# Ledger of designs, part 2: VHH binders against Integrator complex subunit 15 (IntS15)

Target 1, 373 residues: Integrator complex subunit 15 (IntS15), of Drosophila melanogaster (Fruit fly) (q9vpf9)
Amino acid sequence: MSMSIDSNKLLLRKGDMKLDNYPTCAVEALTRLETLIASRNKQNMVMQIISEFIFLERTPKDGDVRKSQALPISQMNLFQEFQLIIALIEYFSRPGRDATRNAIFLSLFGSHLTPQRSKLLSRLISTAVSGSVAPLLSSAGTWMQQVGCKTPLSLEVAQNIVSDFISYSRKTPEQLKQLPMVGPHFAANFMVAVADLYLNEQRSPTLNPPPDALLDTITEWMMENPTLCQASQQPLVLPAGAIAMPFTTPLAGLLRWVVLAPLVSNRSAYSNLHLSLLRALQQLVSSGESTALPSQDLMQIVKSLQSYCARLAESKTDPQADAAYQKCMERFAQAVQIALSSNCITNQIQLLCLLESLPPHKLMKIVIEAHKK

## First folded at step 4 (VHH)

Design k18 (from c01 with D58Y G100M S105A)
Fold by OpenDDE, look of step 10:
Structure k18 (fold): chain B 373 residues (1-373), chain A 119 residues (1-119)
Amino acid sequence: as target 1 above (373 residues)
Amino acid sequence: EVQLVESGGGLVQAGGSLRLFCAASGFTFSSYAMAWLRQAPGKRREWVALISSGGSTYYADSVKDRFTISRDNAKNTVSLQMNSLKPEDTAIYFCAKDYMDYFRALDYWGQGTQVTVSS
């Protein structure tokens, strides 16, 4: 007697979960999800439980279900949001299977993500960073990789962290400094996201440098842990049948920072970061992983430099005489040299051709000639 | 029984276009995300594109801006429009059901359809 999916929905709705006792009902819901998430055929129920009992979302009763793709509206107040955050932190801090935890996290913040859920996610992660909640940060790192580190949602999370820990603080909190130790995977993916936010002409016509405190924090992370960028390469613990998204290393984005920095800043932190990046690249040589530096990302750097040189030309300035350009090229050439030697760059020939299009730089020329066989 | 049947594969020249189709049956199609996977000879199966039950689309970086995934819930079909095809796109393409909407948790996939891109 195949009890129709409808009957089970009714049973769950009629079940003892009283919406009147928040956040208890949310915690109960989470517990129930542990069992349900293991079932491949109960996804709808999982989503309904999440919507109704965790996020208190109501679907507008209006009649034509077909037309009103209206996103469910959460009825949560600010206090309930806070309660949920605490409840989630507690829940994820409990002993359990990583796969289950990650599956639940993904289910909470995967499909049908509303702006409200997104905000909650950002707050949750910030709270987890503040509290050094390692299991939750691990799930968040997995989540970020699965959704993409450079997606709007990931960037929102990253921006919120920057806002909470950098923008409002005179000094970088110790909790953020410890993030690589507490949640290395998340830290690495966070770096991918933040690297994408700044000194990126694809996002802004102007090269906007990162906040000084953020730069210092990232630099410190890289100096203290040169293998941090490899943390993104860790195998994901995912539900059965799930395909892991490719990892993205922060190396390309950070390289863009250090290479383009001379155009906008003279801070010594960029030199330190550059050194750390070179060390990180050297270490990758030993791992044999060819995908650490996508050529496309490096090509983006070249395009930015091309644009800069075009502006110099307009001002009748010789790029050879421009100290900023020379410094950019020096940093870039050093990194490319190491990366090429390590075979960690994809489509090397295309990159080399593009590099040749730039005004000549002594070291870059040597690098190109050495690898252009 | 869940069935996924791929079609539309074939031989195409580099720069050409191809549209793959997948017919789904045996489950509530509109409730599940659908994905396309591909497997090149000697390589691991990789994720190509996903469309959620709500219609949100996601793409692998390698196919971004070239491929478009779409679904027709009325017909229980998912499609993959492939433009600007490259030799590197040569693979068996599989239609897959995602039992975790958007998370690429796959429980069923079809037999696949061969796509060959000639240089």
Scores: ipSAE 0.270, ipTM 0.679, lowest interface PAE 1.6, mean pLDDT 89
Fold by ESMFold2, look of step 8:
Structure k18 (fold): chain B 373 residues (1-373), chain A 119 residues (1-119)
Amino acid sequence: as target 1 above (373 residues)
Amino acid sequence: EVQLVESGGGLVQAGGSLRLFCAASGFTFSSYAMAWLRQAPGKRREWVALISSGGSTYYADSVKDRFTISRDNAKNTVSLQMNSLKPEDTAIYFCAKDYMDYFRALDYWGQGTQVTVSS
């Protein structure tokens, strides 16, 4: 109802929502949004309250259609950004319903983010990791699933965590090491994102391995938290009527790391990670639960191996005699066999056809023949 | 006023392909996630595919790797390429708009377009 929407906006603006009381007006806005988010017809008012009173953004005042497509302009100074981060940490730390916290988080950060909002999001999440703020990290995990773990926004958050806790740190902080225990859904989704950043020829012309400390951290997470890959399968707690976006496990991306690693690295951590991944795949079979492994992710592995074999052929080297290629194929075949047995791969026929195009490997040949019948 | 108009449905043999289109107007199209849903006779409406405002795509397990959702923000259109169609895909397909990118229930439906896959 339009009159109800306009009335609520006017009341908030005139009586209780004064900009000169920052961050108080942001805290008040968050509280009032809890009642407004339940109404389907209040969407424009919710967006205006968030923009004007929480992020202190101005919008074009005229009805210019071209101006309405422009991003809002932030008017926050650095101190106000800090104040907002603290206010959000405090807000999300309060006891409350997960659906409400998730609705607020998605309203703040799930829509068309300005560069300023995305920067603030990354700082907020890094602060929550440092503070072990479990409710906020739970909402961030839900957010990553809803926006997609491999989208630019999610990759920016993941890269910021790597920068803050791996690249610019002498020793990996305990708070990052404990992240799977504090925010398991966020940790699983973070693994999906960082797996996409490294050893991935879709993102870089070269196979760039992850930093050693990141690899060690991920390997330790997987070894110490055997159900972590299943955390992404937990049902989302969303507002009534919302569509839960499908989960993505970190299995495919991390498998790409361990399968392709012999091409660029001799680090033994990849062997430990591979073993942990095989155990995770076996657990999916044992539970009777199976996830669809995206065949497109597995096909990226095949394409990278094809490229490597083309380079071997150019230098007149036989792939069957190349130790690195044989180790890649051994790891890949072991994982593919388990995944096919558990029905964890979508579009199996297409994948098997591509696998058959690779230079022969004894175990992979057996796997292909067993499943093409 | 928000309007969503689906087109491109029809009759197709199993294994065939079809492309659906949805023309959107009355809102800032580039700021919202768009989705396709379907409803088979006597069944509940179910989610098929979603594309975020940023272009990330999501699919129901039953259509994954066979269907592709895409959007054209310059033309305010979303499309669904459907390959390797099965009789189970027979349904009315609806275009829908999300509240604020992933957040709320889908707010608006078009009239729908019928897809029939013969065995």
Scores: ipSAE 0.016, ipTM 0.504, lowest interface PAE 8.0, mean pLDDT 82
Fold by ESMFold2, look of step 5:
Structure k18 (fold): chain B 373 residues (1-373), chain A 119 residues (1-119)
Amino acid sequence: as target 1 above (373 residues)
Amino acid sequence: EVQLVESGGGLVQAGGSLRLFCAASGFTFSSYAMAWLRQAPGKRREWVALISSGGSTYYADSVKDRFTISRDNAKNTVSLQMNSLKPEDTAIYFCAKDYMDYFRALDYWGQGTQVTVSS
């Protein structure tokens, strides 16, 4: 495909998109993108405008070490980064169509971000949480579903929120506590991401519990917002021709927290979270069909319990006498019973076979027997 | 101008296999995600499989584990290997270009190739 030099030359000759007029040129670019995004034949122009006038980027020259397919290089200084964040907050705070805001957000922050764009995105979202900027958080929720809640980019955003609002704060700020009310879809997707960061042997060789304040915040969200896990199931408002990616709920990841927690923690908050998760599973049953618990996520819980039981065997400890294991299995059996009865688990035969490999537990045995066919 | 030309369709018995090909031109192929869509008679067009510019693959639940999407950036082609075909897979299959790699706005597709699976 040959590039049209006329398009870039025409933009420069209009003079309205001047680099030396930052951030005004970024604001003008955003306005023009609203009319250009629907056009199927203007994709190259849209990408160029975003790169050159919003993120102040250039394409690396031939002859560089990474000669072909190189990502654009940002030339923004720190002051310009602050200016862009402010301009984006103001832009997304304007009255307007959800589909337009979502189209702009996805055009700015897609799957192929430079490291500089991804850092700016994380700062932007944390700023929007602090300011309770509902329209921006709504677009961020849509974006997180479209790129995937567990991808490195989404996990970076989640980690930055934990850093900004939990790790460097004595008391959880009210703005984070209100997030489910301000941006419920984003809050649900944030919970998917943050659940993946803790008590997860795929990400760490040890079972690292979440910070106490994060656990307390998530538990309170679930208790006070009983429909929060369903926020991700509503249809996305997307531009014409877009394909909605499958939704994900935080149920499986949070279940992993409550089931594995007795191995590493005595915090009573896990009991409250467990009760909230059981209520959420029950509510999904009453609402009809939804595959909210991928079997692969539940099998990960089994693998962690198998590893723990192997360590008990090394110390010649009977799992049936181990209080932590018994508590894990009690919670797991309760959740699995409800989820199986509601058809919330895919590939349940594979899961039941794997559950039988664990040291016997009275309640789990009853659950397995009730659902074998 | 973007051009996508599908081929490889035909009549296949249930349980059989078929491989579809798409030749692409008029854009920088390696910079865009590519997808296969299908439209059965009387139904809405639905996505089937997607491959990102970086090679990551995604599948609709109805075809997961039976279909495989792949791309060849040197030849500007994308292909779809379809195994264990069912009568429900009968449709016109379209090759599509993503508007932006991450936007999932499939705005360009070819004329399509017919796949018919008999019982």
Scores: ipSAE 0.005, ipTM 0.411, lowest interface PAE 10.3, mean pLDDT 81

Design k18 (from c01 with D58Y G100M S105A)
Fold by OpenDDE, look of step 5:
Structure k18 (fold): chain B 373 residues (1-373), chain A 119 residues (1-119)
Amino acid sequence: as target 1 above (373 residues)
Amino acid sequence: EVQLVESGGGLVQAGGSLRLFCAASGFTFSSYAMAWLRQAPGKRREWVALISSGGSTYYADSVKDRFTISRDNAKNTVSLQMNSLKPEDTAIYFCAKDYMDYFRALDYWGQGTQVTVSS
């Protein structure tokens, strides 16, 4: 019984790992991390092992990876990167504890994320989508929530997926279509990210619509699974002591899409998406979930509409006569009606006041009057 | 032994500002992310803000654009500037150490400092 404890101590020494056999050393490193990751006081060692044996980064001999202001430079070549991706896919496909898997994933792609690691992450996730690797996508979903679905890192991942599966593909691959089934949590968080990329005046002064194929894909997802947006609310399996980031629902971003779409597009897909969103909202109401739409996101929509109306005024056009504005307001009012009725909106009074600042719309007026009481 | 000592709490009117401080000791401060948590009466402890060892900052949506977390590695301190305070911000605020440097994995926290925002 005493020999087993000593052998376990020997296995934990960084000095026993050899760099001469990649990717074997990376796999071995991952295995060792399973034990180390559970120890709160060994995080520095974890990071060193990851840097040295997984990403082949040169670490200064005397320096805490965490103390180094300079991002480590990986010595990985393209072939090694490919090998690592395959090794990681295989590793994450192995039976194991979700907490451990997620902890390892988070450790691999955490605060010390170099541009190279970021690219590798994107490739890894794209590969996981292509291969329908559910455990890895689950970890990726957790990662995206923890780092924030609208952060540059998450957006980069989302952009790469769009690039790989939408922009460079003549037809949307079946694997992307199946993403909600294979990795619902990731799919939902992905939707948050992509929704933030388009028809968003905070990102671009111009309202840029999503690619048609992306719109169609998202619409199909929403139509086929009205509860998909709830997947973002799944409890996270995190390392000990970790606090889960609040979930972000894709509903608000997608609502922005459908509400603002009439300003830039007449595609029927937006109408279908709108209908699906309304259904999703209704389901949320029925489930008793109270945080469906952040007021801030809705306020952003109002601001965009205000800006549009200002432009109309400059052109001496009456918003009441503008078909696009009317359609925007109609879609918006329908969604707000459902959300308010279910008390799913935070700071309702502020939102109502802001809505009143818009040129009047018949349905919106009814909605506002019904809820100002 | 890891020690985290919060200070700077108090009573403030809605719309007012406070600055919280945390003094850290017993670990290599510069190597770890630091976080602020808060716990309102009858509510669960929630994450407020985090600053990584590299200086990246993250905020809960409820405090975004109102609160600013910063750190001074030379002094082993982390601070939270709280502006435009609301009654909903009333809570005990805790300084916490994140042993994963990014993902809000907390292993130590202080005794907390009371923040009360009056309407």
Scores: ipSAE 0.249, ipTM 0.672, lowest interface PAE 1.9, mean pLDDT 88

Design m15
Fold by ESMFold2, look of step 9:
Structure m15 (fold): chain B 373 residues (1-373), chain A 123 residues (1-123)
Amino acid sequence: as target 1 above (373 residues)
Amino acid sequence: QVQLQESGGGLVQAGGSLRLSCAASGLTFSTYAMGWYRQAPGKEREFVATIDSGGSTYYADSVKGRFTISRDNAKNTVYLQMNSLKPEDTAVYYCAKTHYDFWSGYSPEFDYWGQGTQVTVSS
């Protein structure tokens, strides 16, 4: 290691981390923290050093807010924020152990983020995508898995990427197109997050399709990177004694896109995405990995289809004559068939009962009957 | 400030089921991870299950496959469906706001506990 307990005391006593040494004091703090984080019995000191010397935060004053409940207050100006982003990119780009980089990243951004740290994280990750900074994106992928890909923290990062690279860009940048090669774990977790943002009635009262450029990008990623959905299945590299959170594949969320898409779109990209997802699902099921399609996610699709069929009934339209509904059910049946053949679905009986409640579809009926016998 | 109120406990026979509820009042219930913990007589509180704000779930090994955590953000409520109950599941069950810590996973925030609800499972 580059630090000792005596070096830590010298750091605190000599004032080497004065504000007028910024960002140098942040870089030195990062180096000194590596020993402290690895021991984990120094976490209060680690948090103090991070807050004071890296994020330039002050403790809220007595009587202004609850001390135990109050978040630190950032005192960085915009130029210092830019300096910190550059310093972090340089730090994570240097040779080093993956476990150390991941421990530092999780200590900086792992829990109870202030709004200011959260915004800085989103900007940092977007900058790393633009710069193709593979080590930082690897740590960001680990971070997304550990805090949860569908949590507000992860969704903010994903929304910022969509904003920066899709919404406010004339053409999808090459750096975003290459993300699966540069940071495959992060790309997979990003797909989990964006899949949750669109065509999802749990997030929005209406079925809002993804932007066309995002759909095209995700479809190209899946076609060109057949093992991308498996990228999170590799064991995480964390310090000894740390708990790895369960991985999530993007399959369930993206299948919701392709199954529900005929209700709102006829873009051919959804057919290409569907084929790629079936191939990826078959590979995951055959490899003996954990449940690829959680029954809860599949039941969300059923509920959206039930809602659509209720609207058809109110307008006197027969679902069996509705081309969009029949296309939804064909795609759904194909995915369900693969998932049921492996017995990798929790609450399978509940799912089958819900599927039987939908207006009839030829292939789905065959799939249900094959697994109830 | 989050206020938590558990309900749904009671006495059941082994093999039976109960559904616990935890009603939360707070600024942004939908942004919080929530968990269930239990404390048997003479023992420390132990983790049971957590659900993050994105809906992902994590369970203690002793309850996997038998218990299901879920949430209803419209009602600011988290649930614990407990099936195939065993006498060793007897405890006071608490809900809590949780946070991620990479050493321990999801940990309770001490200031954000409910009053608890008793679950008793008879043989």
Scores: ipSAE 0.242, ipTM 0.652, lowest interface PAE 3.8, mean pLDDT 83
Fold by OpenDDE, look of step 9:
Structure m15 (fold): chain B 373 residues (1-373), chain A 123 residues (1-123)
Amino acid sequence: as target 1 above (373 residues)
Amino acid sequence: QVQLQESGGGLVQAGGSLRLSCAASGLTFSTYAMGWYRQAPGKEREFVATIDSGGSTYYADSVKGRFTISRDNAKNTVYLQMNSLKPEDTAVYYCAKTHYDFWSGYSPEFDYWGQGTQVTVSS
């Protein structure tokens, strides 16, 4: 007698889940999801509960395909959104299993986010940063890894943090400065995202530097904790059977910053960041982790330098006489030397070949020759 | 009592633009999703666009890229900017307020409608 537990009947206690009782119904829904989230067979139900009772969205009616063209739009007002943010912060701060929390977070803010959910997510995370809510930030870090740190969703979150804490603040708030301590995994993944936003020719034809305050913050983080980049490698705590997505370290993106910075800025912070990156690379060598610097990311740096050299050629300028290029190559060569020595670079041969295509630099030449077999 | 009053309709040539307005009264405007529907002669009323309380928007495929719904909570007004109008867009346009029934599980229904404003697009 397979008790087809009409799961819908169990969840809707008639008396407690009223719209006028928001956010209580949302909290109750979250609590009920704890028992459902582990079951693969109940994922549709989980999504329906989330949509209806947490985000107050329109439930797609199975039958009228023609009427179903309207994306579920939330009926939440601004006050309810605020209530939800507070409720979520409180919920994630409760004692519980990390796997369950992470699963719920991923279910709330998975791959198919409505614009409203996306905005709410950004606000939620910003609030969590402001309040130093460690459990929620942990889940957010896990989320960023699962969805990808360089995806539009992750970048949106990162941009909002930059906006809230850097652009609108005269001084970097203490809460942001403490982010690596409160949520190291999130901080690391955040660095991946912000690194991708700036000094990246794939995003903009012009090399746009990060805001000064952001650069200073990241530099300070790296100087204070050279192992922060390793936090991105933290094993994900997921429910049984869930597949963890590969991690991404901030090293490659930050290396791009410091290597290309001489082309656009003379700020000393880049030198400090460079030094911190070298230290971080050295520490990775000691840990035996071999996949810290994807060759593709380094090749992107080479391509940017190639483009710059092409422009020099057009102006009949010798790259050997260009101080900016020389400084770029110096920083790059130092990092590559350490990375190659520690076998932290994938497809090393291809990278070396590409490096040889650049106008010669004394230190880079030494590095290439030392590792060219 | 909730009242919705549409304005801005009229005669326009194909390729032209109109901006519809809907003034709402008797409700806390900022807490509700608002929408536009249209009904052509001899046809059923069809969805055009909606905007939720947070400002998120959704459009029918037939008007996507041409129409823009917006709202001003301070004025209790929802707008429909209609560009690149076609003869097929000829209809009475209705403003609507949404209602959500938490228990029924049904999609939000529009519980209040305006009187409508006529939009005629000539070839």
Scores: ipSAE 0.000, ipTM 0.239, lowest interface PAE 11.4, mean pLDDT 86
Fold by OpenDDE, look of step 5:
Structure m15 (fold): chain B 373 residues (1-373), chain A 123 residues (1-123)
Amino acid sequence: as target 1 above (373 residues)
Amino acid sequence: QVQLQESGGGLVQAGGSLRLSCAASGLTFSTYAMGWYRQAPGKEREFVATIDSGGSTYYADSVKGRFTISRDNAKNTVYLQMNSLKPEDTAVYYCAKTHYDFWSGYSPEFDYWGQGTQVTVSS
């Protein structure tokens, strides 16, 4: 008489979970999610459990949602938020499958986050950085790639890290310095996000440089680990059937930093960063990876330079006599030379044409001529 | 018994500012989300702003950028700073708290309302 272990009994009826003991109910919910998350048909249930038992949200039943334009608001107090952060850190530090961990993380912090969940995520990640919690940072790296490194959510996370570790600290904490070692994938994706925040005319009409401490930190990361940028290319560990979003390299954004920096700063740190970028590009060439620099990102740099030259023209200044422009072009030409030689640039012809539209620079001219043939 | 008492309403010229306060009693204030609604004459009550127990805020599009909701848990008070007031902002403003039930837990719905405070913006 083979005792058919009624697999159906593990269907934890929503009714068995008591909200009375936070954060215990959250931890129990997380544990239950491990089983449920593997089933595509139970996604709604997963989301409901997360909302109700983890974030203490009540979603208005479908009918009244239209009338109450009110976003589900969590009833969590600050202490409960703190408890949740600790509980999550502990949970993600437990032995388990990476795919499951990542799936849970993605379920908790999907692409559409409430403001409260977003804040909590930022705090969670900052805490993980402070505590060097490698498994959680790994999941965060995966999350950042899946949602997009340049999305508002990713940028918010990045901004909070900068705020917590750079802006409010006189010295860069050791935990941030160690981030590439503890969570290389997250560190790389973080670099993508922070690179997008600064010296970017798409975000601000004025070129805003990064804080000095951030620049120094990123430069140090790049100098110590030239392969760090490749960490963004790591295969994602996702549940079965999930589609991995494409990776984004930090190289393009950092290149924008170093190329445009002469327009706003004379700090030597940019020269060091430039050198480290060139080295990183050279290493990519050797690895046979063809997608190091998206042409679109490079075109953005060109547009910024075009804009600058237009301003020079208005002031009747010759770009050839402008030391800042010359320095920009020098750095740009060096990087483009390496990238073109390695076939790491998409739509090379378009880029070359656009580069030709800029006031002539000796080195850039050489680069263009060498590759138009 | 839960009590919500609004204050700070009055007459103000267009472009002016007001700060509304809502003092709460008879509840563990820090555990509830609080919100503001308004009702103009002949119109339905509409959402203005909400702040959850964690301090996260949400605003109606009509007041976004002009109004700021905040809370002081030590004083059991929620505030609505209203700047750049328009005649269209004329209404009775109501303070509200979210519902909590021992068995059902937290609710996003508001279950208690104050008596309201009149805000009149003159053109």
Scores: ipSAE 0.008, ipTM 0.237, lowest interface PAE 10.2, mean pLDDT 87

Design m15
Fold by ESMFold2, look of step 8:
Structure m15 (fold): chain B 373 residues (1-373), chain A 123 residues (1-123)
Amino acid sequence: as target 1 above (373 residues)
Amino acid sequence: QVQLQESGGGLVQAGGSLRLSCAASGLTFSTYAMGWYRQAPGKEREFVATIDSGGSTYYADSVKGRFTISRDNAKNTVYLQMNSLKPEDTAVYYCAKTHYDFWSGYSPEFDYWGQGTQVTVSS
């Protein structure tokens, strides 16, 4: 037998990376990760390198308890956070090795996020939007699909983009307007996330509309980019053996916006968005997409309409005479009819029965009768 | 202490339906992905379905289109509606807290399993 060697320590020589040399040690770590990340057997080493040399995290060291004061986990100062963001922008801007860069992005931000890492992720993505950094936004789109577009991490990123580019901006920046062209997969996943944040009674007891500038931006995206909703369906670029999570299109969430909007808004942008959604749905139906509108999302729209109708009944108002309700039902019926033509609604018989529970609408009644058995 | 309790299993003829429930305690249910796994006698546990904290669902190919996972965060409960059951679906079904795993997708958290509920599908 040969002399014993420590394979893990051989791959991670301390002489090559020093904490004194930040951010250089983070850049060196990213390079070392390129050789390690493709192996499932090295994932503990990968996570250790990321924690120690990229995010400057440490396990509290064992020592004299009275003297040590439970040695605090070091966190980066604000200057080091800025340095890391610059280094990551540079790293993720390089051409080639897309599968490796996506795997590194997922290892940095895919799971086990500390509050520091979550903050850095949001700042990194906002910076990439401002700089139109297409390769990074491609990795962010892959990341959002893999962790789930509606999970707390993804919603936090989406909220921060809204804050940075809509709430705190006098006008919508050109870089946000160009996002569908620069990072179409990320833009589509961002739409899934923001659609979940607004006009959604699972998130708030009231139907809170999106900010006007966000609505206008999303509407313009959909009008100018007819295939944007299909960007989520692109095959992911991941290392061999990695699992691509299923995509989610933004259609169902944005449909909820346009169907429920007459209850809270008269803005004409919702009419333009509705037309764009019908066109996008027809394209998915024509392409053989079989599950564009999951029934769970559509049933949530019905629940919100039922709640509204209950309030109308309490005030002795007939829903069939209520202009807002009738407009909601017109938009809903048009979308449901198109989706049913290709069998692209899951559990459609259950949905049709639930739709019958709503106060009558002429077009919806026709749609139900045509498809009910 | 996290506790998961499955219910709703039983004996059913092929082509029939069952609805499984999983009630959770000691868990902030709305922040976690939850999943169903099954184990036939003498076989390894296999993935059936998962639902993430945002409500997005994922299915094994063998059950896609026949099974539907859902969640009720107000009741801390996950459901598995199983339609068009086949004898191959016979197994003990387990509910689990899951996490994203880059190599495997959603993977169960060790020690966050329920006790299981038996589903038997007769020929």
Scores: ipSAE 0.212, ipTM 0.642, lowest interface PAE 3.8, mean pLDDT 82

